# Ledger of designs, part 20: VH-VL binders against Adapter SH3BGRL (SH3BGRL)

Target 1, 113 residues: Adapter SH3BGRL (SH3BGRL), of Homo sapiens (Human) (o75368)
Amino acid sequence: VIRVYIASSSGSTAIKKKQQDVLGFLEANKIGFEEKDIAANEENRKWMRENVPENSRPATGYPLPPQIFNESQYRGDYDAFFEARENNAVYAFLGLTAPPGSKEAEVQAKQQA
Below, E stands for the ipSAE of ESMFold2; O stands for the ipSAE of OpenDDE; V2 stands for 0.75 times the mean of E and O plus 0.25 times the DockQ between their complexes.

## First folded at step 13 (VH-VL; framework fv_diridavumab)

Design n01 (from k03 with heavy chain S35H; at its last fold request DockQ between E and O 0.87; V2 from the best seeds 0.80)
Fold by ESMFold2, look of step 13:
Structure n01 (fold): chain C 113 residues (1-113), chain A 119 residues (1-119), chain B 111 residues (1-111)
Amino acid sequence: as target 1 above (113 residues)
Amino acid sequence: EVQLVESGAEVKKPGSSVKVSCKASGGPFSNYAIHWVRQAPGQGPEWMGGIMPILGITKYAPKFQGRVTITADDFAGTVYMELSSLRSEDTAMYYCAKDSSGWYEFDYWGKGTTVTVSS
Amino acid sequence: QSVLTQPPSVSAAPGQKVTISCSGSSSNIGDDYVSWYQQLPGTAPKLLIYDNNRRPSGIPDRFSGSKSGTSATLGITGLQTGDEANYYCGTWDRSLSAYEVFGGGTKLTVL
């Protein structure tokens, strides 16, 4: 299961938009996911802090939502998601198999040929 | 490095309120938390609450819930702590502290400000 | 009083080693990170140790931290007269309302 860590209370327009972009993409593509709200539950905030790899943390401060996991396996932040989407590689980025007939499946088939 | 400056010392009557400010250097807040920790004379520190301004997250210690309000003015780079229904037991040094990791790691402290509650 | 228990005082001679204990429970030290703070007279606390045993930049390696079960220990070797201060442990306690707690402090005297 895909888990997206978000802060529902954020006043930052940039953070809100990034969260919406990730969640909206998952909904539009019927990818099952759970929202993990770090504003509603400090245990979620602790977990996110502990499980974002050190080399994926910002130079200063704490990592910002959204943060994307497949179960407990870290997949990336918004920038990583954005790059995966630009390259038609979101399913691979999420650790999922692209649906047959999708653009991503077609691209992956060409790369393996 | 972000620097923290608390507002000046206050003398208050029992039953009143105090509002202490903590100005952070460097303009609008970034991805760190600001906490309020007080220390009564001869005692250890006591966490009152904290705020993560860009996430809109605020948390209070149970002892102070209902009496304390922590807010942030993002444009001014200032956090406020208001403590109401003051008692003599609230006489203490009040510190604001920066928490860069987001998990109760107070890596920079202001110099503190005294609040004295006496009749 | 304090959820975290520290000895009220410790003392040792210059050059010696001292340890300061911090006793908690499974709801705090047992499952969360311990920080240590030094408070010199008339000053604000200063972070010495975070994440149980890590030092911030600028803290000499003669300060060390460790954790075992529900107890944490601050070690100071090569004691100097400038180390005379109060020392506090801190950790997050998830019982009841889940909040940060500090020990009552340990006064270190270098004599």
Scores: ipSAE 0.727, ipTM 0.887, lowest interface PAE 1.0, mean pLDDT 91
Fold by OpenDDE, fold request of step 15:
Structure n01 (fold): chain C 113 residues (1-113), chain A 119 residues (1-119), chain B 111 residues (1-111)
Amino acid sequence: as target 1 above (113 residues)
Amino acid sequence: EVQLVESGAEVKKPGSSVKVSCKASGGPFSNYAIHWVRQAPGQGPEWMGGIMPILGITKYAPKFQGRVTITADDFAGTVYMELSSLRSEDTAMYYCAKDSSGWYEFDYWGKGTTVTVSS
Amino acid sequence: QSVLTQPPSVSAAPGQKVTISCSGSSSNIGDDYVSWYQQLPGTAPKLLIYDNNRRPSGIPDRFSGSKSGTSATLGITGLQTGDEANYYCGTWDRSLSAYEVFGGGTKLTVL
């Protein structure tokens, strides 16, 4: 299952929007996911800190939500998600199989042909 | 590198309140936390609490819960620590510290604010 | 009195190696990251080690940290006179209500 680490109490409009974009996408595409609130749950915050790869962490400060995982596998932050979405590669980004009939699946099929 | 500038020394009576400020250079807060750590004369550091403004998280040490309030002014880039019902035992150097990890690792410290509580 | 236990003092001659221990429990050191701080007389603490064994920029490699079980150790090699200071370990404790705890401190004297 996809896990999205979010801060429910964030005062940042930008962060809120990014979180909503990710969650909204998952909902709209009926992709199963779990929200992990790092503001309300210290254990979630600790886990996120430990499991965001070092090379994916910002040069300064701590990683900001949303952070996206497939189970325990790190998939990326909002920027990575956004890029994947723009390239019709979100399922690949999430580590999921693109559903039949999707644009992403069609592109993959052509590449394999 | 972030510089932390704390407010000046305070002399207070028992039962009163003190509010110390910590201004971070660079403007509005980014993805770091500000903590308050005090140190009584001859003693080790004691964590009071911290705030992660961008995430909307504030944590307090149990010892100070209900007596300390930590707030942030994003526009001023300033964090405040207010301690009420002051006692003589509250006499200490009060440091604000930056936490870039978001997990209580204090990589930059202010110079401290001396608070003296005496009758 | 402190949740984390440190020796009150250690001493060594210049050029030698010293170690400072920090003993805790499964609810703190055993389950979380340890930081070490140096405090020179009349100054604010300075971060030496974070995440058990990592050094911030500007900290010489003669400072090292390690953790095993419920204890942590700060190592200082090539001891210099300027290393004379108080050293504190710190970590997150979750035994009851979670909060940051510090050791009682160790006074390092350079002979």
Scores: ipSAE 0.866, ipTM 0.939, lowest interface PAE 0.5, mean pLDDT 95
ESMFold2 (binder alone), look of step 13: mean pLDDT 88; pTM 0.910
OpenDDE, look of step 13: ipSAE 0.765; ipTM 0.913
ESMFold2, look of step 14: ipSAE 0.660; ipTM 0.861
ESMFold2 (binder alone), look of step 14: mean pLDDT 88; pTM 0.909
OpenDDE, look of step 14: ipSAE 0.846; ipTM 0.933
ESMFold2, fold request of step 15: ipSAE 0.662, 0.677, 0.693; ipTM 0.866, 0.863, 0.874
ESMFold2 (binder alone), fold request of step 15: mean pLDDT 88, 87, 88; pTM 0.906, 0.898, 0.905
OpenDDE, fold request of step 15: ipSAE 0.823, 0.865; ipTM 0.926, 0.936
ESMFold2, look of step 15: ipSAE 0.697; ipTM 0.870
ESMFold2 (binder alone), look of step 15: mean pLDDT 88; pTM 0.912
OpenDDE, look of step 15: ipSAE 0.823; ipTM 0.926

Design n02 (from k03 with heavy chain G50S; at its last look DockQ between E and O 0.74; V2 from the best seeds 0.73)
Fold by OpenDDE, look of step 13:
Structure n02 (fold): chain C 113 residues (1-113), chain A 119 residues (1-119), chain B 111 residues (1-111)
Amino acid sequence: as target 1 above (113 residues)
Amino acid sequence: EVQLVESGAEVKKPGSSVKVSCKASGGPFSNYAISWVRQAPGQGPEWMGSIMPILGITKYAPKFQGRVTITADDFAGTVYMELSSLRSEDTAMYYCAKDSSGWYEFDYWGKGTTVTVSS
Amino acid sequence: QSVLTQPPSVSAAPGQKVTISCSGSSSNIGDDYVSWYQQLPGTAPKLLIYDNNRRPSGIPDRFSGSKSGTSATLGITGLQTGDEANYYCGTWDRSLSAYEVFGGGTKLTVL
């Protein structure tokens, strides 16, 4: 299952929007996901900090939500998600198989042909 | 480099409240927390609480829960710590400190604000 | 009554090596990264070691940190007069309600 780490009480409009974009996408595409609130839950906050890879962490400070995982595997932050979406590669980004009939699946099929 | 500028020394009576400010250079707070750490004379540092405005996270030490309030003004780049029901034991140097990388190690410290509680 | 236990004092001559221990439990040192702070007289604490064994920029390699189990150690080699200070370990304790904890401090005297 996809896990999206979010801050429910973030004071940043930008972060809220980014979180909503990710969650909205998952909902719209009927991709199962679990929200992990790092603002309300210390355990979530600790886990995210520890499991965001070092090379994906900011030079300073705490990794900002949303942070996306497939189970325990780190997939990326909002920028990575955004890039994947623009390239019609969101399922690959999420570590999921693109559904049949999807644009992403068609592209993959052509590449394998 | 971040500079933390704290408000001036305070002299308070028991039962009163004190509000100390900490202004960070460089503008609004980013993805780091500001903590308040006090140190009584001859003693070690004691963490009071932290605030990470960008995530809307505020955490207090159990010892101070209900008596301390930490707030932030992002526009002013300032964090505040208010301690109520002051006691003589609250006499200490009060530091604000910046979290360096989200691991709650403090890489920058203010010069401290002396708070003296005396009758 | 600090959550983390340090020896109250250590001393050595210039050029020698000293170690400062920091003892905790599974809910703090055993579960999170340890930091060390140097506090010179009349100054605010200064970050010396973070993430158990990392040095911030500007901290000489004479300072080292290590962690094993529920204990951490600060090592100082080539002791200098300017190293005379109080040293504090710190970490995050996750028992009951998570919060930052410090050791009681160790006074280092350079003889």
Scores: ipSAE 0.717, ipTM 0.901, lowest interface PAE 0.6, mean pLDDT 93
Fold by ESMFold2, look of step 13:
Structure n02 (fold): chain C 113 residues (1-113), chain A 119 residues (1-119), chain B 111 residues (1-111)
Amino acid sequence: as target 1 above (113 residues)
Amino acid sequence: EVQLVESGAEVKKPGSSVKVSCKASGGPFSNYAISWVRQAPGQGPEWMGSIMPILGITKYAPKFQGRVTITADDFAGTVYMELSSLRSEDTAMYYCAKDSSGWYEFDYWGKGTTVTVSS
Amino acid sequence: QSVLTQPPSVSAAPGQKVTISCSGSSSNIGDDYVSWYQQLPGTAPKLLIYDNNRRPSGIPDRFSGSKSGTSATLGITGLQTGDEANYYCGTWDRSLSAYEVFGGGTKLTVL
């Protein structure tokens, strides 16, 4: 299952928009997911801090939501999600199989021909 | 690195309130937390609460819940701590401390400011 | 009544070694990270050790940290007169409401 770490209380327009963009994509494509709210539950915040890989952390400060996992496996932040979507590779990015007939499945089939 | 400067020393009467400010250098807040920690004379530090301004997250120690309010002015880069219903045991040095990791690792401390509660 | 218990004082001669203990419980040290702070006379605390045993940049390797069970230890070797200070442990506690706690402190005297 896909887990998206978010902060429900953020006043940052940029963070709110990034969170909405990720969650909206998952909803629109009927991809099952859980929201993990780091504002409502400090154990979620601790877990996110522990599980974002060191090479994916900012040089200073804590990593910002949204942060995307498949179960406990780190998939990336908003920028990684955005790049995957631009390349029709979101299912691969999430560690999922693209549905037959999707744009991503068509792109995959062309690359293997 | 971000520097922290607390407001000046205060002398207060029992039953009143105090509001201490903490100005962070470098303009608007970024991805770090600010905690308030006090230290009474001859005692160890005592954590009062924290704020993560960019995420809008606040947390208070149970001892201070209901008496303390921590706020931020994001444009001014300033955090405030207000402690109400003051009593003599609130006399202490009050520090603001930066937590860059987001999990209670206080890697920079202001110089502190005294609050004295006396009638 | 401190949640974290430290010895009130320790002492040793220059060049020697000391350890400072911090005793907690399963609701804090047992399940969370320990930090250590140095407070020189008349100054604010300074972070010495985080994440149980890591040193921030600029802290010499003669300062070390470890954790076992519900106890943590700060080790200081090659003692210098400038190490004379109060030392505090800190960690997250979950026994009532989750919050940050500090030990009562240990005064190190370098004779």
Scores: ipSAE 0.726, ipTM 0.883, lowest interface PAE 0.9, mean pLDDT 90
ESMFold2 (binder alone), look of step 13: mean pLDDT 87; pTM 0.900

Design n03 (from k03 with light chain S35N; at its last look DockQ between E and O 0.80; V2 from the best seeds 0.69)
Fold by ESMFold2, look of step 13:
Structure n03 (fold): chain C 113 residues (1-113), chain A 119 residues (1-119), chain B 111 residues (1-111)
Amino acid sequence: as target 1 above (113 residues)
Amino acid sequence: EVQLVESGAEVKKPGSSVKVSCKASGGPFSNYAISWVRQAPGQGPEWMGGIMPILGITKYAPKFQGRVTITADDFAGTVYMELSSLRSEDTAMYYCAKDSSGWYEFDYWGKGTTVTVSS
Amino acid sequence: QSVLTQPPSVSAAPGQKVTISCSGSSSNIGDDYVNWYQQLPGTAPKLLIYDNNRRPSGIPDRFSGSKSGTSATLGITGLQTGDEANYYCGTWDRSLSAYEVFGGGTKLTVL
């Protein structure tokens, strides 16, 4: 299952918007997911710290939500999600197969023709 | 590259409260955490609580839950700690400390400020 | 009350080696990372070791850290008179309601 690490208590407009963009996309496309709130549970915060790859962490400070996993496999942050969406590759980004008849499936078929 | 400066020393009576500020250099906060750690004379450090201002996350040690309040003023780049119902045992040096990883790695400490509680 | 136990003092001559232990439990050292701090007389603590065995920039490699089970160890080689200080271990503890804890400290005397 897709797991999205978020901070429900963030006052940052940018973080709130990015979290909503990710969650809204998953909901609109009926992609199953779990929210992992790092504000509500320190174990979620510890897990995120341990599982976001070191080369995906900022030079100073800590990684900011949203952070996206498929089970325990790191998929990326908001920028990676946004790029995947712009390229009609979100299902691939999430480690899922695109539904038959979807725009992503059509783009993939056209690129291989 | 953060500098931390605590507010000046205070002398307080038992039962009162104290509010100590910690000014971080460079204005609005970056994505690091700030903790308050106190140290009574001749004793080891004692973590009181901390805040991740960008995320709006605040945590308190069980011993201080209900007596301590930690807040941040993002525009001023300042964190505050208020300790209420003061007792003589609260006499200590109070530090603010920067935690860059967000997991209690205090890589920069202010010089500290004393709070003395006496009748 | 500290849940991390350190010896109250250690001493050695300049140039020698010492180790400082920090004993905890499965609810802290056993499941989480250990940091070490040096506090010179009259100063604030300074981060010496983080993530069990990593050194911040500017900390010489004669300072080392390790952990095994529920105990952690700070090692100092090539002792200098400037190393005379109190040393504290710190870690996250999940007993009670999850919080950061420090050891009571070890005073290092360089004779």
Scores: ipSAE 0.573, ipTM 0.842, lowest interface PAE 1.7, mean pLDDT 88
Fold by OpenDDE, look of step 13:
Structure n03 (fold): chain C 113 residues (1-113), chain A 119 residues (1-119), chain B 111 residues (1-111)
Amino acid sequence: as target 1 above (113 residues)
Amino acid sequence: EVQLVESGAEVKKPGSSVKVSCKASGGPFSNYAISWVRQAPGQGPEWMGGIMPILGITKYAPKFQGRVTITADDFAGTVYMELSSLRSEDTAMYYCAKDSSGWYEFDYWGKGTTVTVSS
Amino acid sequence: QSVLTQPPSVSAAPGQKVTISCSGSSSNIGDDYVNWYQQLPGTAPKLLIYDNNRRPSGIPDRFSGSKSGTSATLGITGLQTGDEANYYCGTWDRSLSAYEVFGGGTKLTVL
């Protein structure tokens, strides 16, 4: 299952929007996901910091939500998600198989042909 | 490099409240927390609480829960700590400290604000 | 009565090596990263070691940190007069409500 780490009480409009974009996408595409609130839950916050790869962490400070995982595997932050979406590669980004009939699946099929 | 500028020394009576400010250079707070750590004369540091405005997180040490309030003004780049019901035991140097990684490792400290509580 | 236990004092001659211990529990040192702070007389604490064994920029390599189980150790080699200070370990405690805890501090005297 996809896990999206979010801050429910973030004071940043930008972060809220980014979180909503990710969650909205998952909902719209009927992709199962679990929200992990790092603002309300210390364990979530600790886990996210520890499991965001070092090379994906900011030079200073705390990794900002949303952070996306497939189970325990790190998939990326909002920028990575955004890029994947623009390239019609969101399922690959999420570590999921693109559904049949999807644009992403068609592209993959052509590449394998 | 971040500089933390704290408000001036305070002299308060028991039962009163004190509000100390900490202004961070560089503008609004980013993805880090500001904590308040006090140190009584001859004693070690004691963490009081912290705030990470960007995530909407405010934490208090259990010892101070209900008596301390930490707030932030992002526009002013300033964090505040208000301690109420002051006691003589609250006499201490009060530091604001910046979290370097968002996990309360304090890489920058203010110079401290002396708060003296006496009758 | 600090959550983390440190020896109250250590001393050594210039050029010598000293170690400062920090003892905790599974809910703090055993679970999270340990930081060390140096506090020179009349100054605010300064981050010396973070994440058990990492040095901030500007901290010489004669300062080192290690962690094992529920204990941490600060090592100082080539002791200098300027190292005379109080040293504090700190870490996050997850018990009850997560918060930063400090040791009682160790006064280092350079003889």
Scores: ipSAE 0.723, ipTM 0.900, lowest interface PAE 0.5, mean pLDDT 93
ESMFold2 (binder alone), look of step 13: mean pLDDT 87; pTM 0.898

Design n04 (from k03 with heavy chain A33V; at its last look DockQ between E and O 0.78; V2 from the best seeds 0.00; counts 0 for: pae E 2.9 > 2)
Fold by ESMFold2, look of step 13:
Formats: sequence, structure tokens, C-alpha cells
Structure n04 (fold): chain C 113 residues (1-113), chain A 119 residues (1-119), chain B 111 residues (1-111)
Amino acid sequence: as target 1 above (113 residues)
Amino acid sequence: EVQLVESGAEVKKPGSSVKVSCKASGGPFSNYVISWVRQAPGQGPEWMGGIMPILGITKYAPKFQGRVTITADDFAGTVYMELSSLRSEDTAMYYCAKDSSGWYEFDYWGKGTTVTVSS
Amino acid sequence: QSVLTQPPSVSAAPGQKVTISCSGSSSNIGDDYVSWYQQLPGTAPKLLIYDNNRRPSGIPDRFSGSKSGTSATLGITGLQTGDEANYYCGTWDRSLSAYEVFGGGTKLTVL
């Protein structure tokens, strides 16, 4: 299952919008996911810190939400999600097979033709 | 380059409150994880609590829960610590410290400010 | 001050090695990151070791950290007069609520 690490109490408008954009996309496309709140749950915060690769950390060394995993496999942050969505490659980004009839499957089928 | 500057030393009476500030500079304030750590004479450091403004996370040590309030002013780049119902045992050096890892490993410290509680 | 236990003092001659222990529990050292701090007289603590065994930039490799079970150890080799200080361990504790705790400190004397 897709796991999205978020901070429910974030005071940052940018972080709140990014989180809403990711979660809203998953919901609209009926992609199963779990929210992992790092503000309310210290174990979620610890896990996220331990599992976001060093090369994906900001200059401060602490990764900021949203952070997207498929089970335990790191998929990326908001910027990676945004890029994938703009290229109709979100299922590939998530490590999922695009369903038949989706925009991503249609794009992939046209590339085969 | 991160710098943390605490407000000036204070002498307070028992039962009163003190509010100490910590002005941060040298980076985006919203990304800072700032804690308050005190050290009474002859004692080890004692974590009071900390704040990560961008995530809306504030934590307090159980010993200080109900007496300490930590807040931030993003525009001023300043973190505040208010300790109420002061006792003589609260006489200490108070430090603000920054944690770069998000796991309370303090790599930047202010020089500290003294709060003395005396009649 | 009982949550993390350190010896109150240690001493050794210049050039020798010393170790400083920090004893905790499964609710702190056993499952969380350990840091070590040096405090010279009249100064704020200075981070020596983070993430159990990593050194920040500018800390010489004669300072080392390790962790085993519910105990952590700071090692200092090639002792110098400038190493005389108080040393504190710190870690996250989860027994009551999640919060940071420090050891009571170890005074190192280079004799």
C-alpha cells in the first residue's frame, strides 16, 4: 500500500497545499493509501527520518512532508510527485501498474503505436 | 551560518514568570528545530522543550508541562520560552539550541542567559 | 538524573585512552539515537557525537562513539590537556512521554 507521511498541524501554507494535492490526487484516482501523521505520532516521524535517503534530504538534514512510500520503498517528495503527474507517469512513480483506461495507460499505449 | 542569541539576564522573584527570547539568523527560520535547555549550577543539562514551527510540532519535558510555553514568531525569526510559577530551583543558565537532524542532537547553541530567582 | 547513568569522573594520563559509559534502558538508548557533548568551563555544551557514532565536521577522529544494547560509550584516544571537561550523553526517552534526557555528566581529568 501507498503511504504518505504528512504533518496535520503544519503552519506552512505551502506544505499544507502540497499534502492536500498528493492526497487529493490519490483519492480522486481511487489509489489505496495510508496517511502517516508525523506531528501526532513520534514513531511515524522516526520512521520517515530513517527511511528517506540521505541524498533526498534538505540542507537542514530533516526531510519535510509530504513524503511518499510504496510500503517501505521510498518513491519521492512533492516535487517528484508533481513532475510525475505532469507527465502522466504517477502510477510508475508509485511503483504501480497503470489501470487499463487511465490517462497513463493511454499515453503508454500510444507510445507503443 | 546559524546564530542564536538569547535575551539578557534576568532576576526574578519567586512566583513570577520569565519570558526569554532566542533570535535566530543565518537560514530559513521555518526550517529550524529549536529547543530550550537549562543548566543549574553544578548540574547537567536539562531539556525543557522544543518547537519546529514549519510542522507545528511543540514538545515539553514532563517536568515542565504546565509551567513552560514555547512559541515562535516567524516574522521576527524568534523563539520564546516562558516559565511560570518560578522557584529558587529554576535559577539556571538557559540555552536555546538548534537541532539539524530533527532528533534532538544539538549542533548549534546560544551562549545562554542567566535567570536568577531570588527575593 | 537517574534515567541515564554516567560515572561521575574518569582520569588518565596524556596520550592514553579513556572511555566514558552511559547506561540507559530499552525506552531510550536501546531504541533511540545517542549524542555526546563536551562542555568546557564557562561555555555551552558542544556536540561531539551524534547518531550513536558519527562526528560533526571539525571533531577529530580520536573521539568515537558506540552503542550496544542499552549502553553507549564515548571513547577518547591520544588524551590532551584540552580534553579536560565535563562530558554528557543525551538521547530520546519514551518511557512516560517522548522527550530528551541527558546524563548527569562525567568529569574528565588529564593527569
Scores: ipSAE 0.394, ipTM 0.780, lowest interface PAE 2.9, mean pLDDT 86
Fold by OpenDDE, look of step 13:
Structure n04 (fold): chain C 113 residues (1-113), chain A 119 residues (1-119), chain B 111 residues (1-111)
Amino acid sequence: as target 1 above (113 residues)
Amino acid sequence: EVQLVESGAEVKKPGSSVKVSCKASGGPFSNYVISWVRQAPGQGPEWMGGIMPILGITKYAPKFQGRVTITADDFAGTVYMELSSLRSEDTAMYYCAKDSSGWYEFDYWGKGTTVTVSS
Amino acid sequence: QSVLTQPPSVSAAPGQKVTISCSGSSSNIGDDYVSWYQQLPGTAPKLLIYDNNRRPSGIPDRFSGSKSGTSATLGITGLQTGDEANYYCGTWDRSLSAYEVFGGGTKLTVL
């Protein structure tokens, strides 16, 4: 299952929007996901801190939500998600198989042909 | 280089409140935890609480819960600590500290604000 | 009354090695990263070690940190007169509500 780490109490409009974009995408595409609130739950916050790879952390400061995982595997932050979406590669980004009939699946099929 | 500038020394009476400010220069607070740590004379540091404005997270040490309030003004780049119901035991140097990595490791410290509580 | 326990004092001659211990529990040192702070007289604490064994830029390799179980250790080799200070360990405690805790401090005297 996809896990999205979010801050429910963030005062940043930008972060809220980014979180909503990710969650909205998952909902719209009927991709199962679980929200992990790092603002309300210390365990979530600790886990995210420990499991966001060092090379994916900002040079300074705390990794900002949303942070996306497939189970325990780190997939990326909002920028990575955004890039994947623009390239029609979100399922690959999420570590999921693109559903049949999807644009992403069609592209993959052509590449394999 | 990040600098933390704290407000001036305070002299307060028991039962009153004190509000200390910490202004950061050279960078925003938004992506960092700003904490307040006090140190009584001859004692070690004592964490009071911290705030991470961008995530809307504010934490307090159990000892100070209900008596301390930490707030942030992102526009001013300033964090505040208000301590109420002051006691003589609250006499201490009050530091603001900023985490450079976001993992509650205080790389930057203010010079401290002396708060003296005396009748 | 500190959550983390340190020896009150240690001493050694210049050039020697000293170690400072920090003892905690499973809810703090056992579960989170340990930091060490150096506090020179009349100054604010300075981050010396973070993430158990990492040094911030500008901290010489004479300073080292380690963690095992519920205890942490600060090592100082090639002791210098300028190392005379108070040293504090710190970590995040999760026993009740998560909060930062410090040791009682260790006064290092260079003989």
Scores: ipSAE 0.349, ipTM 0.801, lowest interface PAE 1.2, mean pLDDT 92
ESMFold2 (binder alone), look of step 13: mean pLDDT 87; pTM 0.900

